# Ledger of designs, part 31: VH-VL binders against Transcription elongation factor GreA (greA)

Target 1, 156 residues: Transcription elongation factor GreA (greA), of Dehalococcoides mccartyi (q3z8e7)
Amino acid sequence: MVEKIPMTASGYKKLEDELSTLKVKRIDVIEEMRLAAMDKDMRENAPYHAAKEQRGQIEGRIKEIEHELKYADVSEYTDTNTSKVNMGSTVKLRDPKNGECCTYTLVSPKEIEPLKGKISASSPIGKAVFNRNKGEQIEIEVPSGTLQYIIEDISF
Short names: E, the ipSAE of ESMFold2; O, the ipSAE of ESMFold2 at other seeds; V2, 0.75 times the mean of E and O plus 0.25 times the DockQ between their complexes.

## First folded at step 17 (VH-VL; framework fv_libivirumab)

Design g6 (from f1 with light chain E59R; at its last look DockQ between E and O 0.51; V2 from the best seeds 0.67)
Fold by ESMFold2, look of step 17:
Structure g6 (fold): chain C 156 residues (1-156), chain A 119 residues (1-119), chain B 112 residues (1-112)
Amino acid sequence: as target 1 above (156 residues)
Amino acid sequence: QVQLVESGGGVVRPGRSLRLSCAASGFTFSNYAINWVRQAPGKGLEWVAYIWYDGSKTYYRDSVKGRFTISRDDSKNTLYLQMNSLRTEDTAVYYCAREWRIFHAFDIWGLGTTVTVSS
Amino acid sequence: DIVMTQSPLSLSVTPGEPASISCRSSQSLLYSNGYNYLYWYLQKPGHSPQLLIYLGSYRASGVPDRFSGSGSGTEYTLKISRVEAEDVGVYYCMQGLQHPYTFGQGTKLEIK
């Protein structure tokens, strides 16, 4: 049984859009490789090797997205009155020691940007908050120590 | 807007002391660990000292341990590095850098202050 | 101390061509929480360092998508798909797993 990938309908749509864009870019990169391969000595052909690497990145990302779409477990935003953290939730975490807050949104893999507060359900923060209620205390393990937070607010 | 500004650098003889300051603005200083990183002329980056967000933990590179003291005053949003018994090999540009608690990224660096230790 | 070893120590690249910089650590930088505590910084001539990549693979704010980081454990790579003139400077990897934090020696990127 393959692990399902939680995501929002918005996240699913963004993956579909990225996939479409990448398939177009793939065509362009394959043409770049073809043009560069007209060089007589391909062993020292930097443009060919650059395009080959770029194609590898594109193919890898396409395969990732196809996997994510295949195993997606899509939850649509329906109501902000539920108390539990889920995909698409924005959580406000309060440090009980100094009262300061930080905010994170659970997003699909495509949308992850930790320093902007966009994290996956499988990240250290995501694991700690997923399926939790407002008011619960959570712990996050990092090399510098164990961090304690209280879930101050949950929204979409 | 989010800024770190170092000060207190200068030219001193070996064996003397300097106190560096790092003034923070535009963010909640008490949420971050802060680091001092230095760069000798023509050399790479070298981590010097660290202080945890609540001040409870400090760490130093071995070559400065016992001579340098890092401290923070959250009421003034200011980090300090007291540098005693300075040596010529301490000559460098000194940067302060904020560190995220969960991600450990140094996403904001100061412009640096120059310390020259020479006879 | 975790030793960080960069290769190459210098690169000269024609604009528009790719560049690749390797960083190897003497110990795994993968922590039990799933993060790789590996960072890439760029120091442009005359400037302080700036964060490019954090936790092995995430781009910092404002970093163009031609920059990518990859790797896990003890081996990490920074790639620039198409080098531009503004990319000139010294690239450093750093481990943020344990104190003392340590940097690689730096890789100087120049335009041919």
Scores: ipSAE 0.739, ipTM 0.861, lowest interface PAE 1.0, mean pLDDT 89
Fold by ESMFold2 at other seeds, look of step 18:
Structure g6 (fold): chain C 156 residues (1-156), chain A 119 residues (1-119), chain B 112 residues (1-112)
Amino acid sequence: as target 1 above (156 residues)
Amino acid sequence: QVQLVESGGGVVRPGRSLRLSCAASGFTFSNYAINWVRQAPGKGLEWVAYIWYDGSKTYYRDSVKGRFTISRDDSKNTLYLQMNSLRTEDTAVYYCAREWRIFHAFDIWGLGTTVTVSS
Amino acid sequence: DIVMTQSPLSLSVTPGEPASISCRSSQSLLYSNGYNYLYWYLQKPGHSPQLLIYLGSYRASGVPDRFSGSGSGTEYTLKISRVEAEDVGVYYCMQGLQHPYTFGQGTKLEIK
């Protein structure tokens, strides 16, 4: 049994892109080998042997990527928004009265900057959203009154 | 750039009226409470009036209650202060300032408009 | 109304030296949600007020880190670790807990 290789959707896409690039580069290196092999004496053909080494490196990397893609498991990592709000989450809050949104990220204490949307889990906003799902309605208590929001989106 | 620009100041005699405007740009006006703050010549800052982000709540300092009316038109991104029955004590530079709903910070202020009430 | 009392009302400071301004409120500004609804503003000569510190201790964007705010409840302090010529102006504390919002009397900072 071949073990699955967990990866994110973005990681999978990066490997696909690298594979495509390497396949194009492989064509170029094979042509360089062909051109270098037009030389008279193969034993003294340093350009040919350099290109052959480069081709070997490219073929090896292609083989690695094809294996990783074949056995990739991205199903568990296909939706970064399925988790409840937690540390590091970015939460988009929609005001149901006017439809406007504001965005906050839960950060560590040293990174707190409320007017830039960086808040702690213990802040009024953080307490209201922590461990909640997309679509939930939340309340935030401030001296001016109780604010109602809907969690429109959660991302990391 | 995020901006607030006041207008409508001038010189008037006591008992007259003025209407101040505060035009907002570069941000979603309907997300913020807005305040009027004034400063008499050589004096400190004095809060005057407040309107909630949805317009449902207004507050005034006692000395202007019944004479001043704050309002907002979110479709025009504009705040107003109707000032009736003006007194010499209302002479000041008037600033509008936006207020964050949760943090209550006045992070953006206008340049001010001058109201002079003199006989 | 919450009365805000600043001290001193005037400071004359040698450049490079620290400065400290106190603000006392007649009621606690700490709300049940955990925030201190206290703000510091600077009005430079000829300019509108600008936000320095909000919620007692957070620096507004673009404010140099030589400015710091501290305190809770009824007593708050603004500190400038090394005064520069550009820091000249009048400093105001404000409470944003309840209407009417109120400011301290102001502290005028000048360079010796």
Scores: ipSAE 0.747, ipTM 0.869, lowest interface PAE 1.0, mean pLDDT 88
ESMFold2 (binder alone), look of step 17: mean pLDDT 94; pTM 0.955
ESMFold2 at other seeds, look of step 17: ipSAE 0.678; ipTM 0.839
ESMFold2, look of step 18: ipSAE 0.713; ipTM 0.853
ESMFold2 (binder alone), look of step 18: mean pLDDT 94; pTM 0.956

## First folded at step 18 (VH-VL; framework fv_libivirumab)

Design m1 (from g6 with heavy chain I34M; at its last look DockQ between E and O 0.72; V2 from the best seeds 0.71)
Fold by ESMFold2, look of step 18:
Structure m1 (fold): chain C 156 residues (1-156), chain A 119 residues (1-119), chain B 112 residues (1-112)
Amino acid sequence: as target 1 above (156 residues)
Amino acid sequence: QVQLVESGGGVVRPGRSLRLSCAASGFTFSNYAMNWVRQAPGKGLEWVAYIWYDGSKTYYRDSVKGRFTISRDDSKNTLYLQMNSLRTEDTAVYYCAREWRIFHAFDIWGLGTTVTVSS
Amino acid sequence: DIVMTQSPLSLSVTPGEPASISCRSSQSLLYSNGYNYLYWYLQKPGHSPQLLIYLGSYRASGVPDRFSGSGSGTEYTLKISRVEAEDVGVYYCMQGLQHPYTFGQGTKLEIK
């Protein structure tokens, strides 16, 4: 009932590293709050309120990352899924009108560069190709119209 | 090397015609929409005309509609702008720009060709 | 036609200082496919325009990471974290959502 969050192994690792860093920063900020709280007037304690604000930001990001890691669907090559587009796949799309191709790789959100062919699974192209097989026809909607492509090749 | 090179600009009197060309190289021309963009002396950028990758759709800014015709010849990797009934207000540097079908970005621009319309 | 309004129209900045340019559109540029069809171009003195930012926030090839784009819908911002001498020129926003495509008036950036 909980949707999975597609990501590459590299993307998963980056989130793990960020989480580790944030947990260390959290410890430091909690200590800053403790030291600042040794002042008697908490209403006027700028160091305490600054540390509390920073802690809130850190806790929020930690919760986001823990959610993403808990529901992550890290794509790996397996015998049963070698022919389907998944995270980390490179997809060659052929335009049936002129036979020309364009190539896209499904990457984690932090790696997206559309003009270099690096797109997310949630992008218009990503939604159209995800979990599809070689040879399938797909449609991509853009303001200029609906584009038709055939999945010519899938590589990993 | 991906590039666009315009030609065909010049000095003409009002009411005359010019045909601009834009030669494309280093990429698959038939995969891209193409645009003409102009810039009058000391002014900003102004979009002029558009043609879809397969040539099936064209659009023009209102001030040139009926006077200018955009076309493409994919066998020659060349974009054209036929400019008829030229006016002094058409004086500008004219750039061609390629447009990505999905992303609509103008990532490659030509060097421009100058059109001067004066009496 | 979608009207694109830039502010400021001129910036004079000390090297190393940040700069920020705003662009407003008269209609939302966010399309149902999730993309914002908003672009930033730089025209350096004596040169053709070059793409800096596409789809609101993605950096074009070769553009330094001190350039960033943000915004959605009708409000967009181009930021330069540390202005350098090579950044001099005129910056244009453009909408690529519907024809006629339209540009902002341009923002001239100068070093003071």
Scores: ipSAE 0.738, ipTM 0.859, lowest interface PAE 1.0, mean pLDDT 89
Fold by ESMFold2 at other seeds, look of step 18:
Structure m1 (fold): chain C 156 residues (1-156), chain A 119 residues (1-119), chain B 112 residues (1-112)
Amino acid sequence: as target 1 above (156 residues)
Amino acid sequence: QVQLVESGGGVVRPGRSLRLSCAASGFTFSNYAMNWVRQAPGKGLEWVAYIWYDGSKTYYRDSVKGRFTISRDDSKNTLYLQMNSLRTEDTAVYYCAREWRIFHAFDIWGLGTTVTVSS
Amino acid sequence: DIVMTQSPLSLSVTPGEPASISCRSSQSLLYSNGYNYLYWYLQKPGHSPQLLIYLGSYRASGVPDRFSGSGSGTEYTLKISRVEAEDVGVYYCMQGLQHPYTFGQGTKLEIK
């Protein structure tokens, strides 16, 4: 079995919507390929080769989304009173060495923007904080070393 | 605004020293690793030196090891590069860049300061 | 040291057309924490480098969505879906997995 993919209900819905859109686009691109393929000289058919490449990209993204939806672990808990970090939580992490804080929100795959503090539950930060309580010390392993933080606050 | 501003570049003869400074503003300097990256005239980017957010670790490219010293003063929000025994090959624009501890991204770069080593 | 190899090293593109730049590393950039420590920077003429893509595929703040990064392990690609005049400059890939950090040779993108 493959590792479960935590996501919010809104994240799951966004993936479903993207999948639906891609399936429509796939139909259009397949038709473009069929029409372009009516020309007998396929080696000179630039529209055919462009559509074939586009189809490959669409098929690949569809397979990615279908995998994510199949193994999705959807969290229904989004209350600010939660006692443990879960999908949708915003976590304030304090560096005990200098007292400085940073914040991260666990989001669905399509919403990930790490430099804006939006991370997945499967990211290094996400794995370290998931299912943890306020006040717990966590470790995050990165190539430059092990980082120590304390969970100072958990909110929505 | 988040910014990095280098200073201390100039024209020097081989064997001499220069000290580069990088003044940081608009962010918590002590939360980031810092890097020096250089670019020789008409050439690509070349990483030079690194210092960890707490100053406990430093790394250098081999060609500058033993000659250059990276340091930081968090009370002044300033990164330094002491460059001793300068060689003509050290001629470049020197950039400072902040590095995220977890993501290692260099998301903010300085404007650069030019070092010319010429006999 | 991890060697970063870009191709092509020079690219002339008609505005509105796509562009693709490849970057290969001599070692996998995938770390055990699941991140690919691969970065793309753009240096516009006369300017400092700016971050475009980090960790292989995430766009930095303010980077248009016509830029996309993909790949894992040892092979990475930067794509521009429709090149605009403001995209002129030199594109560098960089590995941030281990010191010394290393850059590719650069890919100069010009407008035809």
Scores: ipSAE 0.672, ipTM 0.835, lowest interface PAE 1.4, mean pLDDT 89
ESMFold2 (binder alone), look of step 18: mean pLDDT 94; pTM 0.960

Design m2 (from g6 with light chain L97R; at its last look DockQ between E and O 0.46; V2 from the best seeds 0.65)
Fold by ESMFold2, look of step 18:
Structure m2 (fold): chain C 156 residues (1-156), chain A 119 residues (1-119), chain B 112 residues (1-112)
Amino acid sequence: as target 1 above (156 residues)
Amino acid sequence: QVQLVESGGGVVRPGRSLRLSCAASGFTFSNYAINWVRQAPGKGLEWVAYIWYDGSKTYYRDSVKGRFTISRDDSKNTLYLQMNSLRTEDTAVYYCAREWRIFHAFDIWGLGTTVTVSS
Amino acid sequence: DIVMTQSPLSLSVTPGEPASISCRSSQSLLYSNGYNYLYWYLQKPGHSPQLLIYLGSYRASGVPDRFSGSGSGTEYTLKISRVEAEDVGVYYCMQGRQHPYTFGQGTKLEIK
């Protein structure tokens, strides 16, 4: 079966916006290459080589986004009710020992940045909080020990 | 601005003691484990000691067990390394590094403090 | 103790060309929670180490996307797609799977 790419409605929209921007930028870069190619010796033409490299990066990103949009699975992750943690939720976790909080958002694979609090549903944090209610105690196992948190708040 | 600043290094003879400090600022110190990592002149990195975010666990490399003691004072945002019975092999730059609870990443390092043990 | 073995121990790279550094661990760094507890640090000349890659594959804040980490279990790779002059220094892998934490020997990267 084809692998679906889970994402939020906002994640899908961000990809659509990025794709639109890249397609416009591609047109500009192709024109820059055409203008620079009017130089007699293109091998010593720094503007042409810079634009060619930029075009390659743009084309690669466009193909990547088009694949992600083609296989996106958005409906699974829409939640207008914040009663339970779901894709796109932001959870505030309170450590009952010291009362300090940390915040994590469940995001699509391309948006994962753990040190910025952006994690997948399949990560240790994601598995612990998914489909849970505010006030529930959760446990996260890491090599250094077991961490206990209380879900203080759920939003998105 | 997230920062760690080590101090307390110096030149001492074998068998003496030094106490290193690591002052933290710009983050909630009590949420992180902290590590001491050292680097002998011209050599690679060597992990030395660890203290958990709540202070409940400490670990040491075998070569320093019984001689070094790591501790933390969360009210002062300060980590300590008491180094007793120093040996020439302990000569190194000593870094403190914060460690994330879940991710175990050392994302912030100090500039280091130099300990030289020579006769 | 988990032994971390890096290769090569030094490499000299023409600017703009790719570079690859391998790190092998004597035990799996994959924990039951799904994370690979493997880290890459760069120590530039005269500086303290800085985090480059964590959990095997995630780039730390501010690290250019020409750096990538891959691998799982006992075999890990750091790649630089196009080496720049600012990339010179010593690269260390580290395991955070169990105490004592251990580093590889380091790989010195120089520009040809």
Scores: ipSAE 0.699, ipTM 0.851, lowest interface PAE 1.3, mean pLDDT 88
Fold by ESMFold2 at other seeds, look of step 18:
Structure m2 (fold): chain C 156 residues (1-156), chain A 119 residues (1-119), chain B 112 residues (1-112)
Amino acid sequence: as target 1 above (156 residues)
Amino acid sequence: QVQLVESGGGVVRPGRSLRLSCAASGFTFSNYAINWVRQAPGKGLEWVAYIWYDGSKTYYRDSVKGRFTISRDDSKNTLYLQMNSLRTEDTAVYYCAREWRIFHAFDIWGLGTTVTVSS
Amino acid sequence: DIVMTQSPLSLSVTPGEPASISCRSSQSLLYSNGYNYLYWYLQKPGHSPQLLIYLGSYRASGVPDRFSGSGSGTEYTLKISRVEAEDVGVYYCMQGRQHPYTFGQGTKLEIK
């Protein structure tokens, strides 16, 4: 079975919008390649090679988005407030060694910005907190070692 | 305003000692690992030393092991690099950089302090 | 130690044109938690390094979206879609997968 991809309704919509934009860009880039190729040697045609590279990147991103949309699991993750960590939840993690806190929000793949506290459900932090309750202790494995936190608060 | 400020650089002869400081402000210092990175004149970046957020782990590049000691004083928000038995090849600009515990990114760097070891 | 090899070591680019820098590691930077512990830094002339890309592909705060990172395992690429004058400097890849952390040799980017 292919793994489901959890995301919010707003995250799903953003992927749909990006896909639409990329499909239009793909058409334009294919035409640019055709025009650049009309009277030129391909080995020495920098505009053609630049467009070809751009097309490859666009095609790759389109395939990725189509996969994400096909296997998106929006129905299991609502924007409603729940008692457990879920998509769209903001979790406050307390380090029991020094009492300091850090805050993370579970977001869709397009919105991921780890240094801003926006992480996916499949990230090391996301896997550790997903479907957990306030007060639970979690562990996060990173190359520098194992980190332990307590879920101090959950909000939406 | 998040910042790191190095100090303590200078000109010394080989075999002498020097202590670098890195003062942190605008963030919770005890949540981050901190690194020293150096750059010899006209050369690339070279990682030197690391200290974990709670001070329990330190690592050094081989060329400085036994000569350099990294330490932190969280009550003063200050990182130190004690540099003993200095050699001419230790001549460099020394930067401190904070490291995120989970992401290992060096997102904030100091301005650097210059160490020159010459006879 | 993990050896980081950058290519090319020098680039001259006409403003508005793309640039691409590759970085190869002597062993995988992908950790079992799913992160690639690979970073890109820019050192502008006379300045300290600044973070551009972390964990292989995430853009640091304030970095324009014309910068992008890609790759996994042992092969990584930094791309600048349209080079601007403020992009001049030396670009370094770094691995944060294991100590000692190591940098590539640097790639000097200049405007033609």
Scores: ipSAE 0.727, ipTM 0.863, lowest interface PAE 1.1, mean pLDDT 88
ESMFold2 (binder alone), look of step 18: mean pLDDT 93; pTM 0.953

Design m3 (from g6 with heavy chain T58K; at its last look DockQ between E and O 0.51; V2 from the best seeds 0.69)
Fold by ESMFold2 at other seeds, look of step 18:
Structure m3 (fold): chain C 156 residues (1-156), chain A 119 residues (1-119), chain B 112 residues (1-112)
Amino acid sequence: as target 1 above (156 residues)
Amino acid sequence: QVQLVESGGGVVRPGRSLRLSCAASGFTFSNYAINWVRQAPGKGLEWVAYIWYDGSKKYYRDSVKGRFTISRDDSKNTLYLQMNSLRTEDTAVYYCAREWRIFHAFDIWGLGTTVTVSS
Amino acid sequence: DIVMTQSPLSLSVTPGEPASISCRSSQSLLYSNGYNYLYWYLQKPGHSPQLLIYLGSYRASGVPDRFSGSGSGTEYTLKISRVEAEDVGVYYCMQGLQHPYTFGQGTKLEIK
């Protein structure tokens, strides 16, 4: 199964721009390799090997971006269009048992830091809150048990 | 700052009892499960006991079940481990560690308190 | 009980070189919610354990990018891309899927 990669329209555009820049840099590095190879023994050619390393880094990043763009599922949240949890939303979850709140923000895959409250839409918390309204009760299943929360607030 | 501080360790003969305390500060204690983990001299880490964030679930490693009792007093931000019928094999540094409810990570550990059980 | 097996049990590494530690569990640590309940801790000499990696691959706060965790199911790896002097200590994997929680035997990392 092919898993889609959620991102914003601005995120998609930034990846396209980076890809374009990297493709230009790749051309320049390949020319550096060609020129370095003309004048030196390949075994002792430090400029050639440095350029080869740089090309490897560029090729790797290009592959990564091309994968992300190919499987991108682009969305753009707008505060004026919806009150439901979406990409970029920050949700405040209240535990009805003790009244305490925890805050989570739905972020792109590259920004995920669960202990800092930055989660993906496909995480257990993300799936439970995605497309939900303020005031809804949600459940999150974890090995330690079923957790219940109320969506106390949604911000953007 | 966010911290856990253990106390109540000491030297005791087999068959005796000790009560360990773990004082929490800098965070909402009632949002976390808490664990006791021990480390015998020169040995690895060994999980001992667990209590759920609301106190409703308690688990113990088999070798201490029936002898140790974990409890929490959220009004005092304090975790306890009552250790009865101590054995030489219980000799260790005892750590308390907080556990996140969804992520189960032990992100904050105490400094440890030493329990020595010897004849 | 889930048995956690680490290898190697000891590493001696030249500063700046990579290190890799593996952890195998006797059963899958992947829960139906999509998380791998696998953790890496570092215990520096004379200190309490500290969290490095949680849920298989996420770095804890303040952990440098040179640390990475990977794997799923029953096989997990901790990698240090360039070992530094501050990385010395004992590394433990732990499963947090079911009680009793269990640790690997530990891997002692030393500088050559």
Scores: ipSAE 0.753, ipTM 0.868, lowest interface PAE 1.0, mean pLDDT 89
Fold by ESMFold2, look of step 18:
Structure m3 (fold): chain C 156 residues (1-156), chain A 119 residues (1-119), chain B 112 residues (1-112)
Amino acid sequence: as target 1 above (156 residues)
Amino acid sequence: QVQLVESGGGVVRPGRSLRLSCAASGFTFSNYAINWVRQAPGKGLEWVAYIWYDGSKKYYRDSVKGRFTISRDDSKNTLYLQMNSLRTEDTAVYYCAREWRIFHAFDIWGLGTTVTVSS
Amino acid sequence: DIVMTQSPLSLSVTPGEPASISCRSSQSLLYSNGYNYLYWYLQKPGHSPQLLIYLGSYRASGVPDRFSGSGSGTEYTLKISRVEAEDVGVYYCMQGLQHPYTFGQGTKLEIK
């Protein structure tokens, strides 16, 4: 049995876009290597070695993305009918003390960008909201104290 | 545009006072903790003071406790640092920086205001 | 106070080559919620500090992917896979776990 990698539809698209960009970048780097290799003194060919290192990084990332796309499972997150917070949900959290809101989306590990509101289900925020309904109060523990929020809205 | 702008720096003699301001724009000021960080000439960064998003918590570096007071006025989107009994060792560029409540990141810094304390 | 120790304090790097900066804290920065409260800032010459990496490993907005952060607990590393001229400046690690927040001494990066 092959283990599936859950991710959002936006996460899948982001990986596809990155893969496309990397494949184009790979072509450019291979050409840089070809041009640099026209120098007969390979012992002191810093441009060639720099491009070779860059190519290695690009090839590694391409392989990683292709694996993730091959085993991605996004069907549940693009077609869910659930009303509870789950993978792919966007939650709006209201601070009951001042009424101010913040918004977070539960995403796969490769999509995590906390300051952009993209967090994992295993993060402090993710653990607090996972499998909860609109209107529930949650607590988030951070070094600065315990934060209280109400789930004001859930969207997909 | 998300922005912090400090003002109120200047040249003063030891024992005098200055009041720094930090004006915020482009974001909901009341959602963030705010910090003052200073940098003495040719030196590294030094945290100075902190105020919680609702103003209920204030913390200070030991060397400024009792002399400096941090405050915020959310209706004006402005942070203040009242600096009393200034010493030559307080000479620095003073930055304000916003802090995220969960992530504690200082993602937006002001341009800084210069305080020079000399006789 | 948590002491933050950076190594090296100065780097001189050929453009296109990698760089690595180490930061060690006197106590663990891993909080019970699973986050490492460790941050990297860059201060370019004549500018304010800017956030590069937060919570040990996440890149801030607009930071190129050639920057990466790693580590946990008391040992953290900032890596630049290919140094460019615009990367010149002083790099600081900071702990955001407890007050007083503290910075490392800074690492000055220059181009050879």
Scores: ipSAE 0.731, ipTM 0.860, lowest interface PAE 1.1, mean pLDDT 89
ESMFold2 (binder alone), look of step 18: mean pLDDT 94; pTM 0.955

